VH-VL binders against B box and SPRY domain-containing protein (Bspry). Designs and how they scored, part 23

Target 1, 197 residues: B box and SPRY domain-containing protein (Bspry), of Mus musculus (Mouse) (q80yw5r259to455)
Amino acid sequence: SPLLTQLWAASVLGSLSGVEEVLIDERTVSPLLHLSEDRRTLTFIAKKSKVCSDEPERFDHWPNALAATAFQTGLHAWIVNVKHSCAYKVGVASDQLPRKGSGNDCRLGHNAFSWVFSRYDQEFCFSHNGYHEPLPLLRCPAQLGMLLDLQAGELVFYEPASGTVLHIHRASFPQVLFPVFAVADQLISIVRGPLAT
Key: E = the ipSAE of ESMFold2; O = the ipSAE of OpenDDE; V2 = 0.75 times the mean of E and O plus 0.25 times the DockQ between their complexes.

## First folded at step 21 (VH-VL; framework fv_tezepelumab)

Design p1 (from o1 with heavy chain F103Y; at its last look DockQ between E and O 0.75; V2 from the best seeds 0.00; counts 0 for: pae E 4.3 > 2)
Fold by OpenDDE, look of step 21:
Structure p1 (fold): chain C 197 residues (1-197), chain A 121 residues (1-121), chain B 108 residues (1-108)
Amino acid sequence: as target 1 above (197 residues)
Amino acid sequence: QMQLVESGGGVVQPGRSLRLSCAASGFTFSDYYMHWVRQAPGKGLEWVAWISYSGSNKYYADSVKGRFTITRDNSKNTLNLQMNSLRAEDTAVYYCARDLYDYWSGAFDIWGQGTMVTVSS
Amino acid sequence: SYVLTQPPSVSVAPGQTARITCGGNNIGSKYVYWYQQKPGQAPVLVVYDDSDRPSWIPERFSGSNSGNTATLTISRGEAGDEADYYCQVWDRSSYHVVFGGGTKLTVL
């Protein structure tokens, strides 16, 4: 029931005492992306930048980026403004996610190390390990909220404005997870949630 | 070895329908966007359509929009092209091709051998 | 619609360098892909992302892209290089793939 899922989301969100600040790790940012000074906004660049440094942590092919801080225990919540982008992936990735290469190993949702909500134009999917589950959304979300319960093994995607749950994934997650991002159109921005102080 | 094999081509009259298939092997089919590209005899390459890995997103060239339908069955590693209301100008070798990318670009690293479609009275 | 323009034919003597151009409005802002097609065969990707080359493609093949022109360069041309060559881009405004008209390369 949509109502039940919405109520559930509201209940879970209401129980949150705070939101950890999520910032992008500049060292991981693909040459296809520009990172804002405040480390919150990723902008897609149509051509790879030649000025990016070559760190081992940096994605070199796919337009990916990782958050600077990993989640290891507890309940975590963050929000991404995706209003301006018609092509993006958001979710979580383990520290085992490879950074270098053009293979599916580094492609979010196409490996065992990433769990992502994806949009490409009118297509919405949840992707993990090469399995792509279509999500029949009635409208494009302007913002996406993520709830990660590592103890319960649940990853929830929801629309913050309505509290509507868009997708729930249950799994035995690894001990270390990072918020992960990809954008291939315009920009996406991490937004401080209402519980952030 | 990674390969694509088209089938279903033949000779049909204008206004008729034809269904092409492309069988993929040697790679995880569901991980890739797929395309149809055609080439009229003695002419250049013309993109026809692409489909996302889930099959939820599809785009068509203006020349075939409303007449052709691209589909895929990931459980069978198969790409299909339903061609309705065929015209003489649809006469071409039809290739299926794998896309190197999703979202940000399109490029074809694997091609089938093609299947010939002839539309004539 | 986005349009790519290629010369219909290019000729080069054996051992010389062939250059095939692909014109497009601000094509330098897009990634360009090149395909070789020999008679009776399917196209083969020879250059991707403007200048990258598949490992099985000879180093004689190279690509560049800037402004309104992309160029496929084939150094030390040999008879086996005779083929049709197509440039291609992805148009993000229409979500369409666009091919050039193709160029027939002749090695004299």
Scores: ipSAE 0.781, ipTM 0.904, lowest interface PAE 0.8, mean pLDDT 93
Fold by ESMFold2, look of step 21:
Structure p1 (fold): chain C 197 residues (1-197), chain A 121 residues (1-121), chain B 108 residues (1-108)
Amino acid sequence: as target 1 above (197 residues)
Amino acid sequence: QMQLVESGGGVVQPGRSLRLSCAASGFTFSDYYMHWVRQAPGKGLEWVAWISYSGSNKYYADSVKGRFTITRDNSKNTLNLQMNSLRAEDTAVYYCARDLYDYWSGAFDIWGQGTMVTVSS
Amino acid sequence: SYVLTQPPSVSVAPGQTARITCGGNNIGSKYVYWYQQKPGQAPVLVVYDDSDRPSWIPERFSGSNSGNTATLTISRGEAGDEADYYCQVWDRSSYHVVFGGGTKLTVL
């Protein structure tokens, strides 16, 4: 039931001790992205840098990045400010997500290693393993919240301002998941948790 | 192997309509943005239109905007081009092409062999 | 309405290096894609993202892009390289795709 889903999300979010601190792993950041000094903002720079580090964890083709934070058990929540971007993907990926190449194995939502909410212009989807479920949103979210319940096997995308649940995906997730991001327009920023300075 | 096969070309009079189809096989069609590109006899390549995964985003060259409609049916792995109010300058081989990328740049890594459209009296 | 300019033709002797240029205002800020088209055939992607090559394309094909000029380089030119070559960009302001006018490469 959509109403029961909304009531569940509001109850769970109201019970959280706060949004946890999530920071981008600088080692993983694509050459198409600039990472801010505080490791929270990814900005699309449209073209790969000519100065390339030999980092084995770096995505080298798709404009992806991973968080440093790993989730193995329990409930986790984080929020991304997406107000300024009309082209992004956010969600979770397993540590098995390949970093190199132009193939679908590194392309978020097109493989078994990644689960993402995506936007391109006015098209919103949830994508996993080549399954692209259109999401008919009434409005473009300014912030996008993620709630991961590893015990229940649920990944929830919600709008923090209204508490509205945008999508729930239920699955048997891998042991280790990382927040994952892609940006192809302007920027997105991870919102600081309540314990941040 | 991965293939794109166009159909529906032919000889038509100016002002008539024609519908082109492109059948995709050997890859997950719904993963890719798709394009139509045309080439007039003895001339260069001209991009016509593209369509996003679900069909929510569609863009057209100025020369065809308002006359042509790009669509897709992901359940049938088909791309279509409805061509209305045809003109002599629409005479070309029409190719369908797969976009290697999903939302930030376009590179056509798979092409069909094309279907000829001739618009003449 | 972004414009790409290519020379109409380029000639090289067998075994020599061919260079086909693609001119555009600030083209170095864009990714450039190159296609080979032989008579009666569909185009084939030979270079993408300025300088990357699909796995089925020989290493003799390479690309570069800086300033106002992108270049497709074909080392050790062969008769089988004789074709029309097109450069292409994505124009982010219009979301349109733009092709150059094409260059006919003649070997000998």
Scores: ipSAE 0.298, ipTM 0.736, lowest interface PAE 4.3, mean pLDDT 88
ESMFold2 (binder alone), look of step 21: mean pLDDT 92; pTM 0.949

Design p2 (from o1 with heavy chain G106A; at its last look DockQ between E and O 0.74; V2 from the best seeds 0.78)
Fold by ESMFold2, look of step 21:
Structure p2 (fold): chain C 197 residues (1-197), chain A 121 residues (1-121), chain B 108 residues (1-108)
Amino acid sequence: as target 1 above (197 residues)
Amino acid sequence: QMQLVESGGGVVQPGRSLRLSCAASGFTFSDYYMHWVRQAPGKGLEWVAWISYSGSNKYYADSVKGRFTITRDNSKNTLNLQMNSLRAEDTAVYYCARDLYDFWSAAFDIWGQGTMVTVSS
Amino acid sequence: SYVLTQPPSVSVAPGQTARITCGGNNIGSKYVYWYQQKPGQAPVLVVYDDSDRPSWIPERFSGSNSGNTATLTISRGEAGDEADYYCQVWDRSSYHVVFGGGTKLTVL
């Protein structure tokens, strides 16, 4: 009903103060990416950096990174500024996501361990397990909001400025999920939540 | 066994059209960007076009832009190339190829055996 | 419009090391891919990301890329290595794929 849609929109907008403080885990960052000092901005380098350490947790082929924050229960929301990039993936991944190799097991959206909203130029998709569902966006979003409800098994992608839902995915998620990112053009930035002072 | 099989090649006169098809099997076709690459007799490889997962992105070599159209049908695991206004310099073996990468790079790990297109008077 | 330049041919004696070059403006900032093509056959990927190898390609095949030159190196050359070899890059400015002109390797 219209009332249920209105209540959902109000819940999403009302969770602004509850937007998570998500930071990138520097140990996971691909050598194809540079991580800012505040751990919020990933910049695509296009060729592997030779200064990155060879950590077990580091993606070594695909331009991926994970957040440090793990989600195990409840409702979580975070926002990514994607205004400057025409090539990125954002979403969630299981702790079982492999880190090493050129195979699909480490490639976001191409395996059972990752669920991502992707943009490559004018192609927007929701991708999971090797299936890339086209999303009919009329405009390129400047910010992309994620809402994860682990109890309901829902992952929602929305546009924060309008509250417009871009995609909803329902699944039985693994017990532990991390925000996950890939960048293949310019940069993306995790939006800092409100400062309580 | 992962396989790409091209079809639709033949002999045509200049200015005519031809449609190539590529049938994929043994892998999740929709999971990959796909390309056409051609090779004129006795010459090197020349990239022709690529298409993204859903077909929302399509890019063409300058030599074919405006004349060729790349498409795909993920429900049938097929890649297609519509070639209009054919010229003698389009004479080549046409390969379809699977891309290991997305938008940010390209490398071809699986190729078809090719289909010959001859454009002659 | 990005151009890759390869020598038309390279000859080596059996058991010797063959080196096939691929020239391009600032090619060291790009990843280079190499393909082997035998007569009447489709190309086969032998090196990706400058120096990495598909699992079915012998370790005798290696690659390097610095400055304006990428090189495919084939150690202990065999008659079975006779083929045409192509280098290839992705051009992020145009979103086009670019191949080199090809190099015929002869083992004699």
Scores: ipSAE 0.703, ipTM 0.863, lowest interface PAE 1.6, mean pLDDT 90
Fold by OpenDDE, look of step 21:
Structure p2 (fold): chain C 197 residues (1-197), chain A 121 residues (1-121), chain B 108 residues (1-108)
Amino acid sequence: as target 1 above (197 residues)
Amino acid sequence: QMQLVESGGGVVQPGRSLRLSCAASGFTFSDYYMHWVRQAPGKGLEWVAWISYSGSNKYYADSVKGRFTITRDNSKNTLNLQMNSLRAEDTAVYYCARDLYDFWSAAFDIWGQGTMVTVSS
Amino acid sequence: SYVLTQPPSVSVAPGQTARITCGGNNIGSKYVYWYQQKPGQAPVLVVYDDSDRPSWIPERFSGSNSGNTATLTISRGEAGDEADYYCQVWDRSSYHVVFGGGTKLTVL
């Protein structure tokens, strides 16, 4: 029931020591994205920038970016402000995610290496390995919280303001996961954790 | 080989309904947004509708909105177009097409051969 | 609604360069796609993302896009290039796909 999921989220979140500071790895940022100086805001650029450097870690086609720090053990939580964007993907990806190319291998949610919550206008989905599960949300979340329990093998998407759980995915995750982001409209921003204030 | 094959075209009277289908093969159908594009005889290309990979998101050209419904069945690799309240101006070859992109752009790398729809009294 | 404007026809002599324009308000801010369509056939993508070309398309085909005009250039025109050519964009304001009116290319 919705109540049970909300209570569960509240219980789990209450046990968290805090939200982690997540920063974007500039080297991975697609030429379709602009990264803010503080490495927290990704802004979509309609045309690929010609000024971006060519690193092997950089996505070259899809508007993707990875966090600088990977998660390997334990419980992790981060929040993304998505109120300004009608087109985005947020979640986690393994270090096996390819960076170069226009194929589905690099397309978040269309491969075995990424698990993402996506919005495109009024459509909300959870996507993994080409399976796209529609999420019947009643309203657009302004912020999305991610809770990753690598030991338990659980990835939770929730709305921080209400504590409402939007989706729970259970899987045997790989040892190394990165927060991953995509934006194709306006901007999204990683919210600073309490420890960063 | 990747291909799309349309079917369901024919001759119908104004006000009638027709259902088109597009069968996809050679690629993972559920990984792509799909479109319908039509072309009246001797005229240019006109976009009709697109549908997201999950089928939850749909958009239509103003000329067909409220009359046409785009759907998909990923388990059957099938794209459909339900056309109601057909008009003479709906007469066209209807193509299904695969979208190269999601979210940030749209382009068509694979097209079907098209199926002809004729609306006449 | 967003509108793309193409000349209805362009003629070129064999071996010469054909240029087909596609006009749109600030079209340079969008990616433009070009399709070739021969009689009785489905369209074929010949240029994507303004200037990129599928590997099976001859390098005689090229594209550019800036300001209010995108251009498809076909160098060393040959009889086989006779076709209708359409430009296309994605309009993110309406979430619609927009085609130009098409240009008939004739190789004299």
Scores: ipSAE 0.877, ipTM 0.933, lowest interface PAE 0.6, mean pLDDT 94
ESMFold2 (binder alone), look of step 21: mean pLDDT 93; pTM 0.957

Design p3 (from o1 with heavy chain S105T; at its last look DockQ between E and O 0.78; V2 from the best seeds 0.76)
Fold by OpenDDE, look of step 21:
Structure p3 (fold): chain C 197 residues (1-197), chain A 121 residues (1-121), chain B 108 residues (1-108)
Amino acid sequence: as target 1 above (197 residues)
Amino acid sequence: QMQLVESGGGVVQPGRSLRLSCAASGFTFSDYYMHWVRQAPGKGLEWVAWISYSGSNKYYADSVKGRFTITRDNSKNTLNLQMNSLRAEDTAVYYCARDLYDFWTGAFDIWGQGTMVTVSS
Amino acid sequence: SYVLTQPPSVSVAPGQTARITCGGNNIGSKYVYWYQQKPGQAPVLVVYDDSDRPSWIPERFSGSNSGNTATLTISRGEAGDEADYYCQVWDRSSYHVVFGGGTKLTVL
């Protein structure tokens, strides 16, 4: 039931010490994206930029970007502000995710190396390995929270404002996962986590 | 080999309905947005509709909106176009096409051979 | 609605360069796609993302896009290039796909 899922989310989130600070790895940012100076905001560029450097880590076709720091153990939580974008993907990807090419290998949610929540206009889906599960959301979330439990093998998408769980995915995740992002409309921003006290 | 094969075309009277199908093979059908594009005899290409990979998102040209319905069955690798309240101006070869992209759509790298729809009294 | 404008016809002598234009308001801010269609056949993608070319398309085919005009260039024109050519964009404001009116290329 929706109530049970909400209570579950509240319970889990209440046990968290805080939301982690996640920054984008500039080296991975697609030429279709602009990264803000604070490394938290990805803005979609309608035409590929010609001024981006050519690093082997950089996505060259899809509008993707990876976080700078990988998760290897434990419980992790981060939040992305998506209120300005009608086209985005957020989730996690393994270090095995290829960076170069126009194939589905690099396309988030269309390979075995990425697990993403996606929006395109009114469509919401969870995507992994070419399987796209529609999510019947009643409203567009302004923010998306991710909760990753590597030990339990659970990835949770929730709406921070309400605590509503939007989707839970259970799997045997690889040892190394990165927060991953894609945007093809306007911008998305990683919400800064509270400073550790 | 990757291919799309349309079927279901024919001759119908105005006001009638017709259902087109497109069978996909040689690629993972569910990984792609799909389109219908039509071409009246001796005329140019006209986009009709597109559908997302999950089928949850659909858009239509103004000329067919409210009359046509695009659907897909990923388990059967099939794209469909239900055409209701057909008009003479709907007479055309109807192509199904694969989109290279999502989010920013409109790159058709694979086309079917097309199926002819004729609407006449 | 977004509109793409093409000349109805272009003629070129064998061995010469053909240029087919596609006009649109600020089309340079969009990616343009080009299709070749021969009589009785389905369209074939010849240029995507303004200037990229599928590997099976000859290097004689190239594309450019800036300002209000996109251009398909066919160098060393040959008889086999005779076809209708269509430009196409995606309109993000309406989520619609838009085709140009098409250009008939004749190799004299």
Scores: ipSAE 0.831, ipTM 0.918, lowest interface PAE 0.7, mean pLDDT 93
Fold by ESMFold2, look of step 21:
Parts: sequence; structure tokens; C-alpha cells
Structure p3 (fold): chain C 197 residues (1-197), chain A 121 residues (1-121), chain B 108 residues (1-108)
Amino acid sequence: as target 1 above (197 residues)
Amino acid sequence: QMQLVESGGGVVQPGRSLRLSCAASGFTFSDYYMHWVRQAPGKGLEWVAWISYSGSNKYYADSVKGRFTITRDNSKNTLNLQMNSLRAEDTAVYYCARDLYDFWTGAFDIWGQGTMVTVSS
Amino acid sequence: SYVLTQPPSVSVAPGQTARITCGGNNIGSKYVYWYQQKPGQAPVLVVYDDSDRPSWIPERFSGSNSGNTATLTISRGEAGDEADYYCQVWDRSSYHVVFGGGTKLTVL
């Protein structure tokens, strides 16, 4: 695959030139999460905040958030620092992902609208539509890289430091996808792209 | 109709082993964490163990740790409990239960009818 | 390990409000779950996440949780509410589930 060749070459060179700025959409952030001022860090706060502005786009039950940037075509890459969390999901979701309620339609990996790499303590899975594929990782990644090729229908999860490919998912993706996140332990942070402030 | 059905209970002597099974139907079994909960005759509920999707996470009550092993087979929609070195205090009805949550143990919304284990001599 | 304390029994007159307490160190920082168990039956979930109900549970059942005490409240108590009631939390530090000792509710 051209993506795997590109990723392997970039790992040898120490960077991906196409890693872009991804910021969290504050309107989507669950009341179980605190969003940092720079819109990159989600921190789990355990019980719902009583002082949370109500937005149509806000997840109200699951500890989810979406990025502001939609991917419609082409190649995209972003990196999340996960070294401080043992409970998270990261990946992509359709714009059709519902926001409200305790049902599986809003629960990442448990519906047709979301595709996520999940960690809970010692268990790593790739999850989509209620199917949870175990990923037998040798070690816990400190950073998790995502590479999405919408033309080829490939989503790659990799460890940036080593260039190790953790999982490849091939599918017919919907044309509009957002980076998506969930946190239930400590925090995760989106890593700044090459053009960060 | 969503159901959990336990089996494998019986009367055994102390020090022996027993294997319990729980058959799930009417829902996507692999989509849920699963638990065993027991109840000694005339006593309250005691959590025994839970297992994540693949079994990479397994946690046990201190009273059974090192003697009991929780496992699951997602292809057969079954949850199992291997009970070794059984003691009289393990005498109880054993329930399997479905967890609504996957980042914390939160709500047991579906329970089986239970299977009785009696350890006596 | 984390401990939950419930009164062994509570009695109420028909039509009156029953309150069943669940004590725990800083239990207000945890979500509390409540189960009803009738004789010879498996437990059923009646309250989750402190105060939410499954859609099939009557609105007469409600929950609250603050400080060191969570409370299950059953308004307009009736004979059909006679059962054992258990509170439950998850202890994040141990990954263990903890039940209270149970409370027998009698409607006199």
C-alpha cells in the first residue's frame, strides 16, 4: 500500500509532512470532559458538570468529543498523546453520529457511525458496529497516530515513535468524517502539527 | 428476548473443582463486559469477577483470587467460571450479569436466573 | 477495600414514602446503582447513575447521592415493593464492584 510505504519512510525520517492541525470542537464536548484553552486536551472529570451549556451538537451521556475539522477527501494524519490515560477511544466518526442519549448509537465503536481504536487498562481493540477486534500490542503506546486515506478506504493506527503499524482497517467510509475522541481516565492531548503556533 | 442462562451448578466436596457456564441470547454478547455475582443462602450479593471483551482485563474479588478463573468465548456467546479449590464459603447461587458500560462497571441490566453451587462434606 | 453500609431493614405503611440509605466514604463522588430482589428471583436494576431509571421502572422510585450517603426513595409504597434492596458502586482504584449488605423493605 502507498500509505504503508509513506508511513514507513516518514518513520525513518522522523516525521510526517502531512500531520495537520486538529482542534476539538467545544460545542461537542461531553459534560464528563474538560476541554483545555488551546482546544487540544480532554480531561475526564468523572461525574457530569452541572454548569454545562446545552448545545445541539454536545454529547450528553458518553464522554465523547469531535474535532472541528471534517475530512471529505484525500489523505489526513493526526497524532494523539495517550501516555497518561488507560481508558480512551480515538478514531473517526460520521457526521450522522447522534449526540444525545445513553444508547449505543452515541457510544463509540458500538454503531455504524464510528470507527475507533480503544484502550481500557490492558485491553486494546479496534471497534466498529459492535465488533471489537482485539489488538495484541506488545507495549502501551505513548502516542497514537492515525492516517486516513478516503480515496483508498484505509484507516491506519500507528505508533509515531517506532513507526509500528498497530492496525489497518479497510472499508467504504462515508465521505464526511471527523476525528472523534472519548476519555474515561485522566487525559489525552492532540499533538500539534508541523505548523503549530 | 434478551436472556442469560447459567448452568453447571451442583454439589461438590471441598477442594474439588466445578465449571459454570452462562449462555447469552437475544443481544450481541461480544459487545458487553460480563460479570459473575454470587449470593450465599440467606445472605447478600457479592461480586465475584468481571471480564472485558477479549479477556485482557480480568478482575476478581479477594475471596476467590487465585482459585477462580473467568473466561468467555464470543463465538459461542458463553461466559465461564472455572472454580478450583472450592471451600464451604463458596456455597451460593451464582449469577451471570451483563454490564451496560465499558469504561467502568456501572449497571447490571440483565441477570441470569442463577445456578446453585453447594460445597459440603 | 471500599465498604457500603445499608440498614438491615426498613418498614413503611402503605401509601407512605420509604427511604433506604447507602453509606460510604465520599460516596457522592461515585455513581450509585440500586437493585430490587424479590424472594426466589434474580435482582433487577431500578436506579442507575445515582438518579436515572430504566424506562420500565415506575417514577415512584428515585435516587439521590451526596456526601457520604446515597438514598433510594420509594414514594407511595405498596405491598409489591416488598423486597431486598442493594446499593452498588464501582471502585475505580481496585476495579472491583462493591455491593451494600442489603435492606429488607416491609410494607406494613
Scores: ipSAE 0.663, ipTM 0.851, lowest interface PAE 1.7, mean pLDDT 89
ESMFold2 (binder alone), look of step 21: mean pLDDT 93; pTM 0.952

## First folded at step 22 (VH-VL; framework fv_tezepelumab)

Design q1 (from o1 with heavy chain S105T G106A; at its last look DockQ between E and O 0.85; V2 from the best seeds 0.81)
Fold by OpenDDE, look of step 22:
Structure q1 (fold): chain C 197 residues (1-197), chain A 121 residues (1-121), chain B 108 residues (1-108)
Amino acid sequence: as target 1 above (197 residues)
Amino acid sequence: QMQLVESGGGVVQPGRSLRLSCAASGFTFSDYYMHWVRQAPGKGLEWVAWISYSGSNKYYADSVKGRFTITRDNSKNTLNLQMNSLRAEDTAVYYCARDLYDFWTAAFDIWGQGTMVTVSS
Amino acid sequence: SYVLTQPPSVSVAPGQTARITCGGNNIGSKYVYWYQQKPGQAPVLVVYDDSDRPSWIPERFSGSNSGNTATLTISRGEAGDEADYYCQVWDRSSYHVVFGGGTKLTVL
């Protein structure tokens, strides 16, 4: 029942202290992306930038980026503004996710180390380990909320404005997870957490 | 060995229908966008259509839109092209091709051998 | 619709350098891909992302892309390089793949 899922989401979110402050780790940002000064906005630039430092943490092929904050225990929640992008991936990735290379091992949702909600035009899906589950959304979400319960082993994607749960994934997650992002159209932005206000 | 094998080509009259198939092997089929590309005799390559991972997203060249339908069955590692209302100008070798990318860009690293479709009265 | 323009043919002597151009409006803002096609065969990707090369493609093949022109360069041309070459881009505005008209390379 959609109503039950909404009520569930509302109850869970109500128990949270608030949306977390999540910032992008500039060292991980693909040369296909521009990171804003406040470390919250990723903009797709279509061609790899030649002005890119060479860190081992940096994605070098796919338009990926990781958050600086690692989650190891507890309940975590963050929100991404995706209203400007028709092509993006958002979710979580383990610290085992490779950074270098053009293979699927570095491609979000195509390996065992990432769990992502994906949009491309009118297509929405949840992707993990090469499995792509279509999500029949009635409308495009302007914002996507992520709720990660490491204790329960549950990752929830929801629409913050309505509280509608878009997808729930249950798994035994690894010890360390990072919010992960990809964008191949316009930009996406992490919504400010309470500490930034 | 990664491989794509097209089948279903043949000779048909204008206005008729034909269904092409492409069998994929040697890689995880569901992890890739797939395309059809055709080549008329003595002519260049022409992109026909692409389909996303799950098949929920499809795009077509203007020349075939409304007449052709691209589909896939990931459980069978198969890509299909239903061609309706065929025209003489649809005569071509039809290739299936694997896309290296999804929404970033598009390129083809694996091609089938092609299957010939001839539309003539 | 986005259009790519290639010369219909290019000829070079053995050992010389062949250059095949691909023109497109602001093509430098797109990644260009090049395919080699020999008679009776399927196309083979020889250059991707403007200038990258699959490991099984000889180093003699290189690519560049700037402004309104992408170029495939084949150094030390061999008879075996005779083929049709196609440039290709992704048109993000239409979600279409676009091929050039192709260039026949002859090694005299």
Scores: ipSAE 0.889, ipTM 0.937, lowest interface PAE 0.6, mean pLDDT 94
Fold by ESMFold2, look of step 22:
Structure q1 (fold): chain C 197 residues (1-197), chain A 121 residues (1-121), chain B 108 residues (1-108)
Amino acid sequence: as target 1 above (197 residues)
Amino acid sequence: QMQLVESGGGVVQPGRSLRLSCAASGFTFSDYYMHWVRQAPGKGLEWVAWISYSGSNKYYADSVKGRFTITRDNSKNTLNLQMNSLRAEDTAVYYCARDLYDFWTAAFDIWGQGTMVTVSS
Amino acid sequence: SYVLTQPPSVSVAPGQTARITCGGNNIGSKYVYWYQQKPGQAPVLVVYDDSDRPSWIPERFSGSNSGNTATLTISRGEAGDEADYYCQVWDRSSYHVVFGGGTKLTVL
């Protein structure tokens, strides 16, 4: 339970000291999304841009994006502001996640390469490998915290304001994981990490 | 071979109930939103309802809201439509359809062959 | 509620190009999907995302969408193309699916 102890301490002390600076990898961003200049906000634009570059890393069908930072060992945390969206996925994906095509291999939660907390209107799920486990949330979170313990093989979704754990998934994760995102309504924003003084 | 097969159609009196089933095979049923679409004899397609992966989201056309209930059983690969308080205007072929997408748009790449529901006295 | 309009029928001579229109308020901001339905059969998806084809659909089928009109174009029309054709959109405001009224294509 070191993850739960850390979450409780962060909530009690009002600190975000364990929260990492996560930025979107611009080369991965789907043509269905607009990425803000500071690389933190993904906005759903509903219809593909015709002028989007043909990068090998770019998702070309599903409204996905990856973070630039990879996690290989240790304990990691990041927070996403989801208050403006009723349709999104957030979690982790392996470097093996394919980028091209309309198949399930690129569709977050529908393959063995991605593990996501999802919301679509009234439906909250944890999704992996085509199994969509319903989560009994009483209300929509404004922020979602992710906490990844690669040693313990745990991925935790929590609400930062209350410290409430929303879901814990235990697995043997692959060697390299990236924070991963999808947006299908309005926008989501990665919360800033600690500012240097 | 991906397939959808509807069943449960028949002739029924106005005000009665009928339950339609759709059996899915050849794909991971729980991965897809599912829809019912109907077509009255000699008329066009009319969307009836859709259901999300777990069934937490259910949406209905105004013409059937409050009378029809869409459900699914992912362990049995089955989509269902409970039709209560049936009216003559519910007479149609009922298709189940698989949605390629999940919420932000909708398109139907696999359809069943349909089951006929006739509501007449 | 969002409404799609289609002409009830379109006729084309064999070998000629058929164009089937689908009208809607600002339909160019939506993705349009097209279905072919032959008598006694279920509909078949022929165009998705305005202009893309499933791999089994001949390249003679194409789509476009701008402003208030989407168009299904069938080049080199054949007797086998005789069918009813429906356009369809997703209405984000209601979370409903909307079909057009259908167009019967006749190849004379």
Scores: ipSAE 0.704, ipTM 0.864, lowest interface PAE 1.6, mean pLDDT 90
ESMFold2 (binder alone), look of step 22: mean pLDDT 93; pTM 0.952

